VHH binders against q9y6x5. Designs and how they scored, part 13

Target 1, 379 residues: q9y6x5
Amino acid sequence: LPPKLLLVSFDGFRADYLKNYEFPHLQNFIKEGVLVEHVKNVFITKTFPNHYSIVTGLYEESHGIVANSMYDAVTKKHFSDSNDKDPFWWNEAVPIWVTNQLQENRSSAAAMWPGTDVPIHDTISSYFMNYNSSVSFEERLNNITMWLNNSNPPVTFATLYWEEPDASGHKYGPEDKENMSRVLKKIDDLIGDLVQRLKMLGLWENLNVIITSDHGMTQCSQDRLINLDSCIDHSYYTLIDLSPVAAILPKINRTEVYNKLKNCSPHMNVYLKEDIPNRFYYQHNDRIQPIILVADEGWTIVLNESSQKLGDHGYDNSLPSMHPFLAAHGPAFHKGYKHSTINIVDIYPMMCHILGLKPHPNNGTFGHTKCLLVDQWCI

## First folded at step 14 (VHH)

Design I4
Fold by OpenDDE, fold request of step 18:
Structure I4 (fold): chain B 379 residues (1-379), chain A 125 residues (1-125)
Amino acid sequence: as target 1 above (379 residues)
Amino acid sequence: EVQLVESGGGVVQPGRSLRLSCAASGFTFDDYAMHWVRQAPGKGLEWIGNIYESGSKFYNPSLKSLVTISRDDSTNTLYLQMNSLRAEDTAIYYCAKGETIWLRSGEYQIEFDYWGKGTLVTVSS
């Protein structure tokens, strides 16, 4: 039987939540599998970009999903949460579920993972749910497990996405112990439901399962705001993306816009596109705007001095608060093994290996995950 | 049935303070964010501020220095304290039950599902 893999994402699950809160179900999952304590994600540390990096192994500049909000100056197209269905945005890379389906006697399934309800390179997931935040985890889980168990050709790769604890992190802030405890308990219970369902269906021993996230969450405050309106008139630029990494499209001379913004706040770095630090791997794409503003950790870029976010993400990907975790279980993985850190792009070549797929060129390093796998030599 | 009933409005002189109340019923009050919105004569709706179930408060920047929102969950009551009232503060003041919808992008949208009938505040010399 071909190997099977289920990739699960809990959006905005910061790595250190595992140290600060109780997760009996997740800990049991880890005990019987492997844990990577910290996953260094890609810059910017946002939802759509990082989820696509997981399934492509590419930096954002390479796969073309460079933010949750994008603008293409040539086509005049916009990308956003409400406008994410145009293949134009996704076609700069080939996600793993497409690669998987190009193989004989294989199909892919998806429950609301970013990009899975879009035909990419004229290929859409064999089974998928249209994104709807109102759909329960249970319903998503039911569909995924049904497809994993009863599909022909068999589903060998599946994705499952859940919006928490990201939404709550934004609402309460990650430092709200009372509310976040409640939220994270629910997440752990969902993991319990997942494991129980797999056991009930007889899939647990044969299915590889990865539980991960796209980014963490940092505490914000109404006292840590950067008001762009105090630095530049709104008539001089178009805002493509706002906080904590603002994408600026000048309406006047770029240099003039830059000069108005460069000293706007001591808690914000302003970069011309060509001056973006190399370590971000965030330069070589036309969808990256001419000027980028990067707020310091915990600072929020605002218009009209208003924001209701008490937590946010998207900051420097070297910050621990931005890092998610990775846990995995199944025949491909060791039991009771913990690893300190990997890069988020390393997940792709690992998944390709597990599934027996030839990976597309990517930025991941398979060597970083060898210690997680039973069939590999770990030095 | 959800009910929101504003009170405390009336005629006040400029420079004075006024405290409005909103009595809530028909839902679990302490589970929801509550909002104040006003409408001046001939103008559109203006959001004043809100208070989350967590106690976090957010205000319209233009009004932040003039208003304070609070809640008493034991009595299911929302309050709006207004200080240094001006003629331009003349409006019908509404309390509303709202929810903040968070998107994958990290942006949010505020939705209101229930409104009070409002209370009139007139600031005149």
Scores: ipSAE 0.828, ipTM 0.927, lowest interface PAE 0.6, mean pLDDT 96
Fold by OpenDDE, fold request of step 18:
Structure I4 (fold): chain B 379 residues (1-379), chain A 125 residues (1-125)
Amino acid sequence: as target 1 above (379 residues)
Amino acid sequence: EVQLVESGGGVVQPGRSLRLSCAASGFTFDDYAMHWVRQAPGKGLEWIGNIYESGSKFYNPSLKSLVTISRDDSTNTLYLQMNSLRAEDTAIYYCAKGETIWLRSGEYQIEFDYWGKGTLVTVSS
């Protein structure tokens, strides 16, 4: 049978939720498959960039989705939640669903995964849903499983995206045990629904399924704010992205803007683009603005207004609070195996291997995932 | 039917305090965030603040020092405590049922689906 893979993302599922809350369905999924406890994601630790890193194996500077909000100074184009459909932003890389789609007798399917409703390199998934947050998980699941089961040519790669627990994490903060417990219970139930649906359709034994996330969540507070307006007049710069990594486009001399910001807060690092730490792999792209501000964990950059976020993400990708997890089940994976850590870019070459695809050049290391796979030697 | 009924408004002297109430009915009150909004004569709507179902409170920075929002879920009542009232605080005060819509980017929008009829507060010497 041709290999099939379903990639599922629950946005903002922090890795340590697995240790602090009960997940009967997910634990059962893990018991019959594999778990990577921590996935080191890419900087910045935001939704669009990390989801694209998962499916390209590239750092953000390489695949070109460098934030949830972007600006290109040459074309004067903007990227945002409401304006994400221009292939211009996505074409600096080739995501796995495009690679898969271009293979003989294969097709791809997608339910709301970032970038999947955009023609990339003039190719779009044979089956996809336009993003709509109002669409239920059930409807997304129904479409995905229908496509996996009944498509011609057969769907061999599919993606499924869900907005929780990210939204709730923002609303309540990850330290709100009462509310987050309720939210995470619902997530576990959805995983149960997924597994049950696959079993009912006879897909469970043959379908490879990866359940992962793009980032974690850290606790924020109204008492931990960095007000930029206290440091610099808004007329001196254009704000491209705000918190916790602000992207600054100076309207005056860059050095002057930098000097006004460099000591704005002891809880914020200010970098000229060329001085961004190498470990972030966040420098070599024109879409990265001349100055970036990086808030410390749990601090929020604001203008002359309050933030209603009690949790946020986007911080240093070395912080455990920013890390998601990865669980997987299927014929390609071992059973009952746990792994400590991988890099999020490592997922791409692994998926390519499972699907028998030649990977595009990427930053992942296939060797990091060999222990998860039954057909590989584990060192 | 959802109903929001504001009360407690009236004429007060500058420097005085006033507590407004909003009685909610027709929905599960303790499941929703509630908001206060006001409209001064000849001006647009101004958001005052909100309180989540979780109890978290958020305020307009310009009004934070002057207002306190609270709720009593046992009586389905929202409160707005205002202190040190000024002439510029003269307005119709509205209670609203609202939801915070979170986007994939982590940005959010506040949407209001129900409003009260409002209560007039006049601050005059």
Scores: ipSAE 0.855, ipTM 0.938, lowest interface PAE 0.6, mean pLDDT 96
Fold by ESMFold2, fold request of step 18:
Structure I4 (fold): chain B 379 residues (1-379), chain A 125 residues (1-125)
Amino acid sequence: as target 1 above (379 residues)
Amino acid sequence: EVQLVESGGGVVQPGRSLRLSCAASGFTFDDYAMHWVRQAPGKGLEWIGNIYESGSKFYNPSLKSLVTISRDDSTNTLYLQMNSLRAEDTAIYYCAKGETIWLRSGEYQIEFDYWGKGTLVTVSS
C-alpha cells in the first residue's frame, strides 16, 4: 500500500518556544518520533515564500514567490495576501502535491496551505479548501481526515495550515510570556486533537506526519522604527514591500535612490540587487526589485505611520529567532531521535523519498535528513 | 447595547491642556483595544492612537509628543490627555471600539465596530 504523508504547518512557530513553554502533546509526539531542533529557513523569512520552499525544495529566487507582496513590471501584475490566485506567480515551480497526484492511483488534499487553491500548471490539489482564515482548525482537520480516510484514488499527500502562533506573535511579541503561554497552550491542544483524531480513525500507525513551521518571530518596539519618509521622497520610488525587507523600484536613477537610502539608518542594510549577499540566494529573479532594504533584527521600516506589530519576521535567515522547528512521526521515521538542524529546502527531497516520488530539480540535500529515516544509514 | 460617550470637550486657549474621557458600556471593556480618532473641520478622519487590553499603546507619529492615551478597566473609561494645544487641534474627537485582524501575510487591518458621537474641542483665543 502506498506510503502516506500529512504535512502540517503552524505559522510563526519559533523553534525555541519548545524550550521556553510547555507542550505536553507535542512533546509526546516528539518522544515517539523525531525532532529537528531548528530549521534554517530561506530569506526573506516570510510566510508565502517559506511555505512554497517547503513544498518545492527551492530557494525563493528559484520558485518565484520572493515575498508576500510582489510586482512584475513586464505583466504589471501585483501579488498580495488578497490577490494571490493568479497561477502566473506560482508557475515557476512544481509543488509536491502536483507531482504526487499525477502518479498512478494517488490523490492530494489540502486545508489552506499557501498555493493549494491555485491551479498551478493547470493542476489544483485533488481536494482542497479555498483560503478563509475564519475556518476553524477543527473544520480543517475534519476535511483532511475525511479525505485521508475516504478518497478514491487514495489521498497519499495532505497538507494542513494554521495561522497561529504567527498572528499572536505579531500582536504580543515573542517575549510576552503571559499571552504567548496562553496562545501556545491552545496550539498544543490542537496538536493533541490532531493526534487523537488520527488514532480514532485508524490512521495514526501508518500515516507519516510532519509538524513544522515557516519561520519564527522576533520582538519589535515602537522605539525601533526606521522612518523611510525621513530619508527619501516617495516620488522617487515605488514601494513594493515595506518591512522588514523593503522592496524598492526606483523612479529615478537607481544609484541616486541608493545614495539617498544608504545612510538612512545604522539599523538597516541597503543593497543593490547585484550586491545582495550570495548566502541569501536572493538575486536571480525578475520579481526581486533593484534595491532592497534589510532591517536589523527587531527594527521596523515604516512610512510616517505607527506600526501595531510587537513581533515580526522576514529578517536575515541566519538569525535563530527566524528559525522554526520540525517534528515528525510515522513508519518512515525513527522514534526518540533528536537532530540539531536542517535547511528548510531539505524537507522537499525527504518528503519525495517517503512518498516514492522523483523530486524535481531543487536546492535541498537528501543527506541532511537521512538520520531521521529508518530506511537510511545516518553518517 | 454598546455605548461610547465622550466628554471633556469645549473651548480652550492655545498652549493649554485638555483631558477627554470616554465612558464605555455594553461590552467587556478589558477584552478590546480602544481608539481615539478626530475630524478637523472640512477634513477626513485622523487616527490619534489606541491602547490594547494588554496596556500596549500606539500613536499617530505626528501627534505622539502631544497626546497620552490611558484606560481604567475598573471604570470602563478611556482617556485622552492633550497638551500644548494648537489651533489645528480643533476637531470633533471620537472614541471607538475596534479589533485588529492579523492576516497570514503578516499585515493587519483595524476594524472599528462602534463609535461615540464625539466631543468638540475648539482651540481659540
Scores: ipSAE 0.657, ipTM 0.857, lowest interface PAE 1.5, mean pLDDT 94

Design I4
Fold by ESMFold2, fold request of step 18:
Structure I4 (fold): chain B 379 residues (1-379), chain A 125 residues (1-125)
Amino acid sequence: as target 1 above (379 residues)
Amino acid sequence: EVQLVESGGGVVQPGRSLRLSCAASGFTFDDYAMHWVRQAPGKGLEWIGNIYESGSKFYNPSLKSLVTISRDDSTNTLYLQMNSLRAEDTAIYYCAKGETIWLRSGEYQIEFDYWGKGTLVTVSS
């Protein structure tokens, strides 16, 4: 039987939620499989970039999805949550579902993972759902399991995306124990439903399942706002993205814009593109704007308005609050093994190994994940 | 049928305080964010602030020194306390039921689905 893999993301699932809240279903999943306690994600720690990094093994500067809001000066194209279907944005990399379904006698399925409803390199996931946030987790799971069980050629790689706990994390903040406990219990129930469905359909024994996330969440406050309008007239720049990493396209001399912004707040770092720290791997793409503003953890950049967010992400990827986890179960994985950390870009070469695919050039290191896998010497 | 009924408006001397109420019916009040909005004579609508079912409050930065929003879920009532009133605070004050829609991008949209008829506050020396 060909190897099969289901990749699941619960958006905004901060790694330490596992320690601070109860997850009977997820803990049983982990007990019978592997856990990576912290996954160091890519900067900026946003949804579209990190989901694409998981499936390409590339830093954002290399795969071209550099933010949730982007502008390309040459083509005059804009990218946003509601305007994400142009293959132009996605074509700087080859995601694993494309590589998978181009193999003999294999197909790929997708339930709303970012990019899977786009024909990337003229190739769209063999089975997919157009993104629609109103579609329940149950319906997404039903489609994925139907495709895994009934498709010709067989589905060997499938993705499943869910919007929580990200939405609730933004609404309440990660420190709201009462509300987040309720939210996270619902997430754990969904994981229980996932495992139960796979067992009932006879898929559980031969399917590798990865449950992970793209980023964490940090607490925000109305006491921690950075008001750009107090520092610079909006006529001097075009705002491409706002918070917590603002992307600034100057309309006047770039040095003048930089000088107006550099002393705006002690809680914000202002970088010329060439001065962005090398550890971010966030410089070498034309979609990265000439000036970026990076707020300190828990600070929100605003335009003289309140912000409804009590939680946010997108900050420095060295912050533990920005890190998700990874759990996995299946014939490729050990049972009961815990690993402290990997880089999010390491997930791609591991998945390629599990599926018997040759990885495209990438930034991941297979050696970082060897100890998770039963067929590898962990040395 | 959703109904929002504002009360407590009237003529008030500058420097004094006033408390507005909004009686809500026809929906599960403690599941929703509630908002105050005002319209001064000859002006557009100005958002004052809101309060979520969680108790979290957000204010228009230009008004937050003047106002406090609260809610009583046991009586389905929204309140707006206004202090140190000025002539420029003369307006019709509206209660609104809104929904905050959280997007995959981490951004949000606020949509108002029901409004009261408003209560007039006149600050006159």
Scores: ipSAE 0.650, ipTM 0.849, lowest interface PAE 1.6, mean pLDDT 94
Fold by OpenDDE, look of step 14:
Structure I4 (fold): chain B 379 residues (1-379), chain A 125 residues (1-125)
Amino acid sequence: as target 1 above (379 residues)
Amino acid sequence: EVQLVESGGGVVQPGRSLRLSCAASGFTFDDYAMHWVRQAPGKGLEWIGNIYESGSKFYNPSLKSLVTISRDDSTNTLYLQMNSLRAEDTAIYYCAKGETIWLRSGEYQIEFDYWGKGTLVTVSS
């Protein structure tokens, strides 16, 4: 049988949730498979960029999804959650579902993974759901498993996306143990449903399943705000993205804008594009604006408005609070093995290996995931 | 049927304080965030603030120093305490049932599904 892989993302599942809360179903999944405790994601640690990094193996500067909100100065186009359907934004890379689908006797399926409802390189997943947050996990799961089980050509790669615990993390903050416990229990129950569904359909033994996330969540506060209006007049710049990494498009001399912002707050670093730290791999793309502001962990950049977020993400990708986890189960994976850390871009070459696909050039290191795989040597 | 009924409005002198109440019925009050919104004569709607079911409170920055929102879940009542009232605070004050919709981008939208009929507050010397 050709290898099959289901990639599942629970948005905003912070890695240390596994240590601080109970996950009976997920722990059982891990016990029968593998766990990577911390996944170092890409900067900015946001939803669209990191989900695309998972499926391309590329840093944000390379795949071109550099934020949840973007602006292209040449075409005057805007990218946002409500405006993400233009292939222009996605075509700087080739995601794995496109590569997979272009192979002989293979097809791909997707349930609301970012970018899957857009034709990329003139190719759209054979089976997909248009994004709709109102659609239940059960319906998404039912469609994905139906496609995995009954499609011709067979679906060999599928993606499944769910918005929690990210939304709740924003609402309650990750340190709200009472509310987050309730939310995370629901997530664990959904994992239980996933496993049960796969078993019922006879897919469990032959399907490789990866459960992961795009980023974590840090605690915010109404007392930790950086008000840009206190530092610079709004007429001097256009705000492309706000918090915790602001993208600034100057309307006046860039240096003047920079000078007005550089000392705005001791809890915010201000970078000219050319001075962005190399470790972020966030410089070599025209969609990155001339000035970026990076707030310290737990600080929120605001204009003349207050933020209702008690949790947020998008901060420095070296922060543990920004890190997700990865768990996996299936014929390709060991049983009962735990690994400390990998980079999020490492997932792509691993998935390509599992599926027997030739990977496009990427920033991942296959060697980092060898210990997870039964067909590889590991010291 | 969902009902929201504001009370406590009236004519007050500048510098005085006023507390508005909103009586809620027809839904599980303690499961929802509640909002205060006002509309001054000839002006649009202005969001004042809200209180989540969790107890978290958020305010319009322009009004934060002048208002306090609270709720009593045992009586299904929302409150708006206003201090140091000014002439510009003259408006119809509405309570509203709302939900915060969180997007994948991390942005959020506040949606209101039910409104009270409002109570008039007139600040005049």
Scores: ipSAE 0.737, ipTM 0.890, lowest interface PAE 0.7, mean pLDDT 96
Fold by ESMFold2, fold request of step 18:
Structure I4 (fold): chain B 379 residues (1-379), chain A 125 residues (1-125)
Amino acid sequence: as target 1 above (379 residues)
Amino acid sequence: EVQLVESGGGVVQPGRSLRLSCAASGFTFDDYAMHWVRQAPGKGLEWIGNIYESGSKFYNPSLKSLVTISRDDSTNTLYLQMNSLRAEDTAIYYCAKGETIWLRSGEYQIEFDYWGKGTLVTVSS
């Protein structure tokens, strides 16, 4: 009987929501399992990059999904939410569902996790859903649990993705207690439904479940805008990505573009690619543009327009507001254990260990997660 | 059936103020964001601003010092206060019901479901 793992992401779930809001169902899940209070994610703190970092154990520069909007100068290809299916973008790494699928007598399943509807290295999960935001959590959960219970070869690794609380975090901002309380209660009810469904199907005691997220959320406002049009004419550059990390492809001399931008706002750092801080691990990929602009927390880069965002993410990954959490339950995990922090890239080698897979080369450190696992000595 | 009826338009002198109203019916007004959009003669549509059901307001930066959007949920009425009117403010003013759609990328799109017939404002210099 091979070990089984379900990896669940609730997009944009900031770690400190656990302290500031009530989660009876999630807290019961944690009480019977493990909690990592803060997961230090990868820069930039955006959805596609961090979901791929979880499943590859790699920094963004290494796996090639460096933003939610990208441009590759060699091939002239563009990547976006609506244009994400070309395997070209994903093939710089091997995600865990591909490695799992290629094992004898195993298969993988996926409900909406970024990249799972792409044939990466000519391999796609045996069971998957094409991305469609209109599909309910209940339908995603029903498909995943059906596949975990009724597949030959057995599904041993499954993913489940949900868009909240990210969407509401953008709409209201994390400081809107009334609206965020309502949203987060709905999320907790979904976690309750997940656990109840697993119990009813007889999966709960023998399935390992990780509930995590890709990033947090910080408060924005119309008083904290950086207007690029006040600093530089559009004719001098091509904009690949805008906020809070702008990706700038110069159309004229790069130094001239840099000089026009460097004093644009005291709330924005302007980096030539070679000057990007080493701690970001965000330099060594052709998809990272020659100039990036990094807004301070809570600031929004705009093009002489308003922004509807009252919350955002993508900022410096040292910021606690950008950090998600990780909770886990199952036969591989201790019960009632709380851990302060891991790096998001550490999740991949831990998952490989649980599934008995040989990890591909990665940036994670298995030792950081040993204390979560019953089969390891915690020193 | 959703109906949006603008009123308060007319001919006004430059430098004066004007308040437009939009009477809404056929939907639960206080559950939705409401928008003002204008169209000058021979020009495209220009978004003026919006107000969410929460009371949060957003404005076109070029107009934000000149306009104020408000709503009265008890009368299902949207308002646009315009000050220091200029000849270039001559336009048909529409109210619109819209939804902000949040993408998994963290970006958004605004889709307008229903529009009023508009009210003409002529600023005659």
Scores: ipSAE 0.644, ipTM 0.847, lowest interface PAE 1.5, mean pLDDT 94

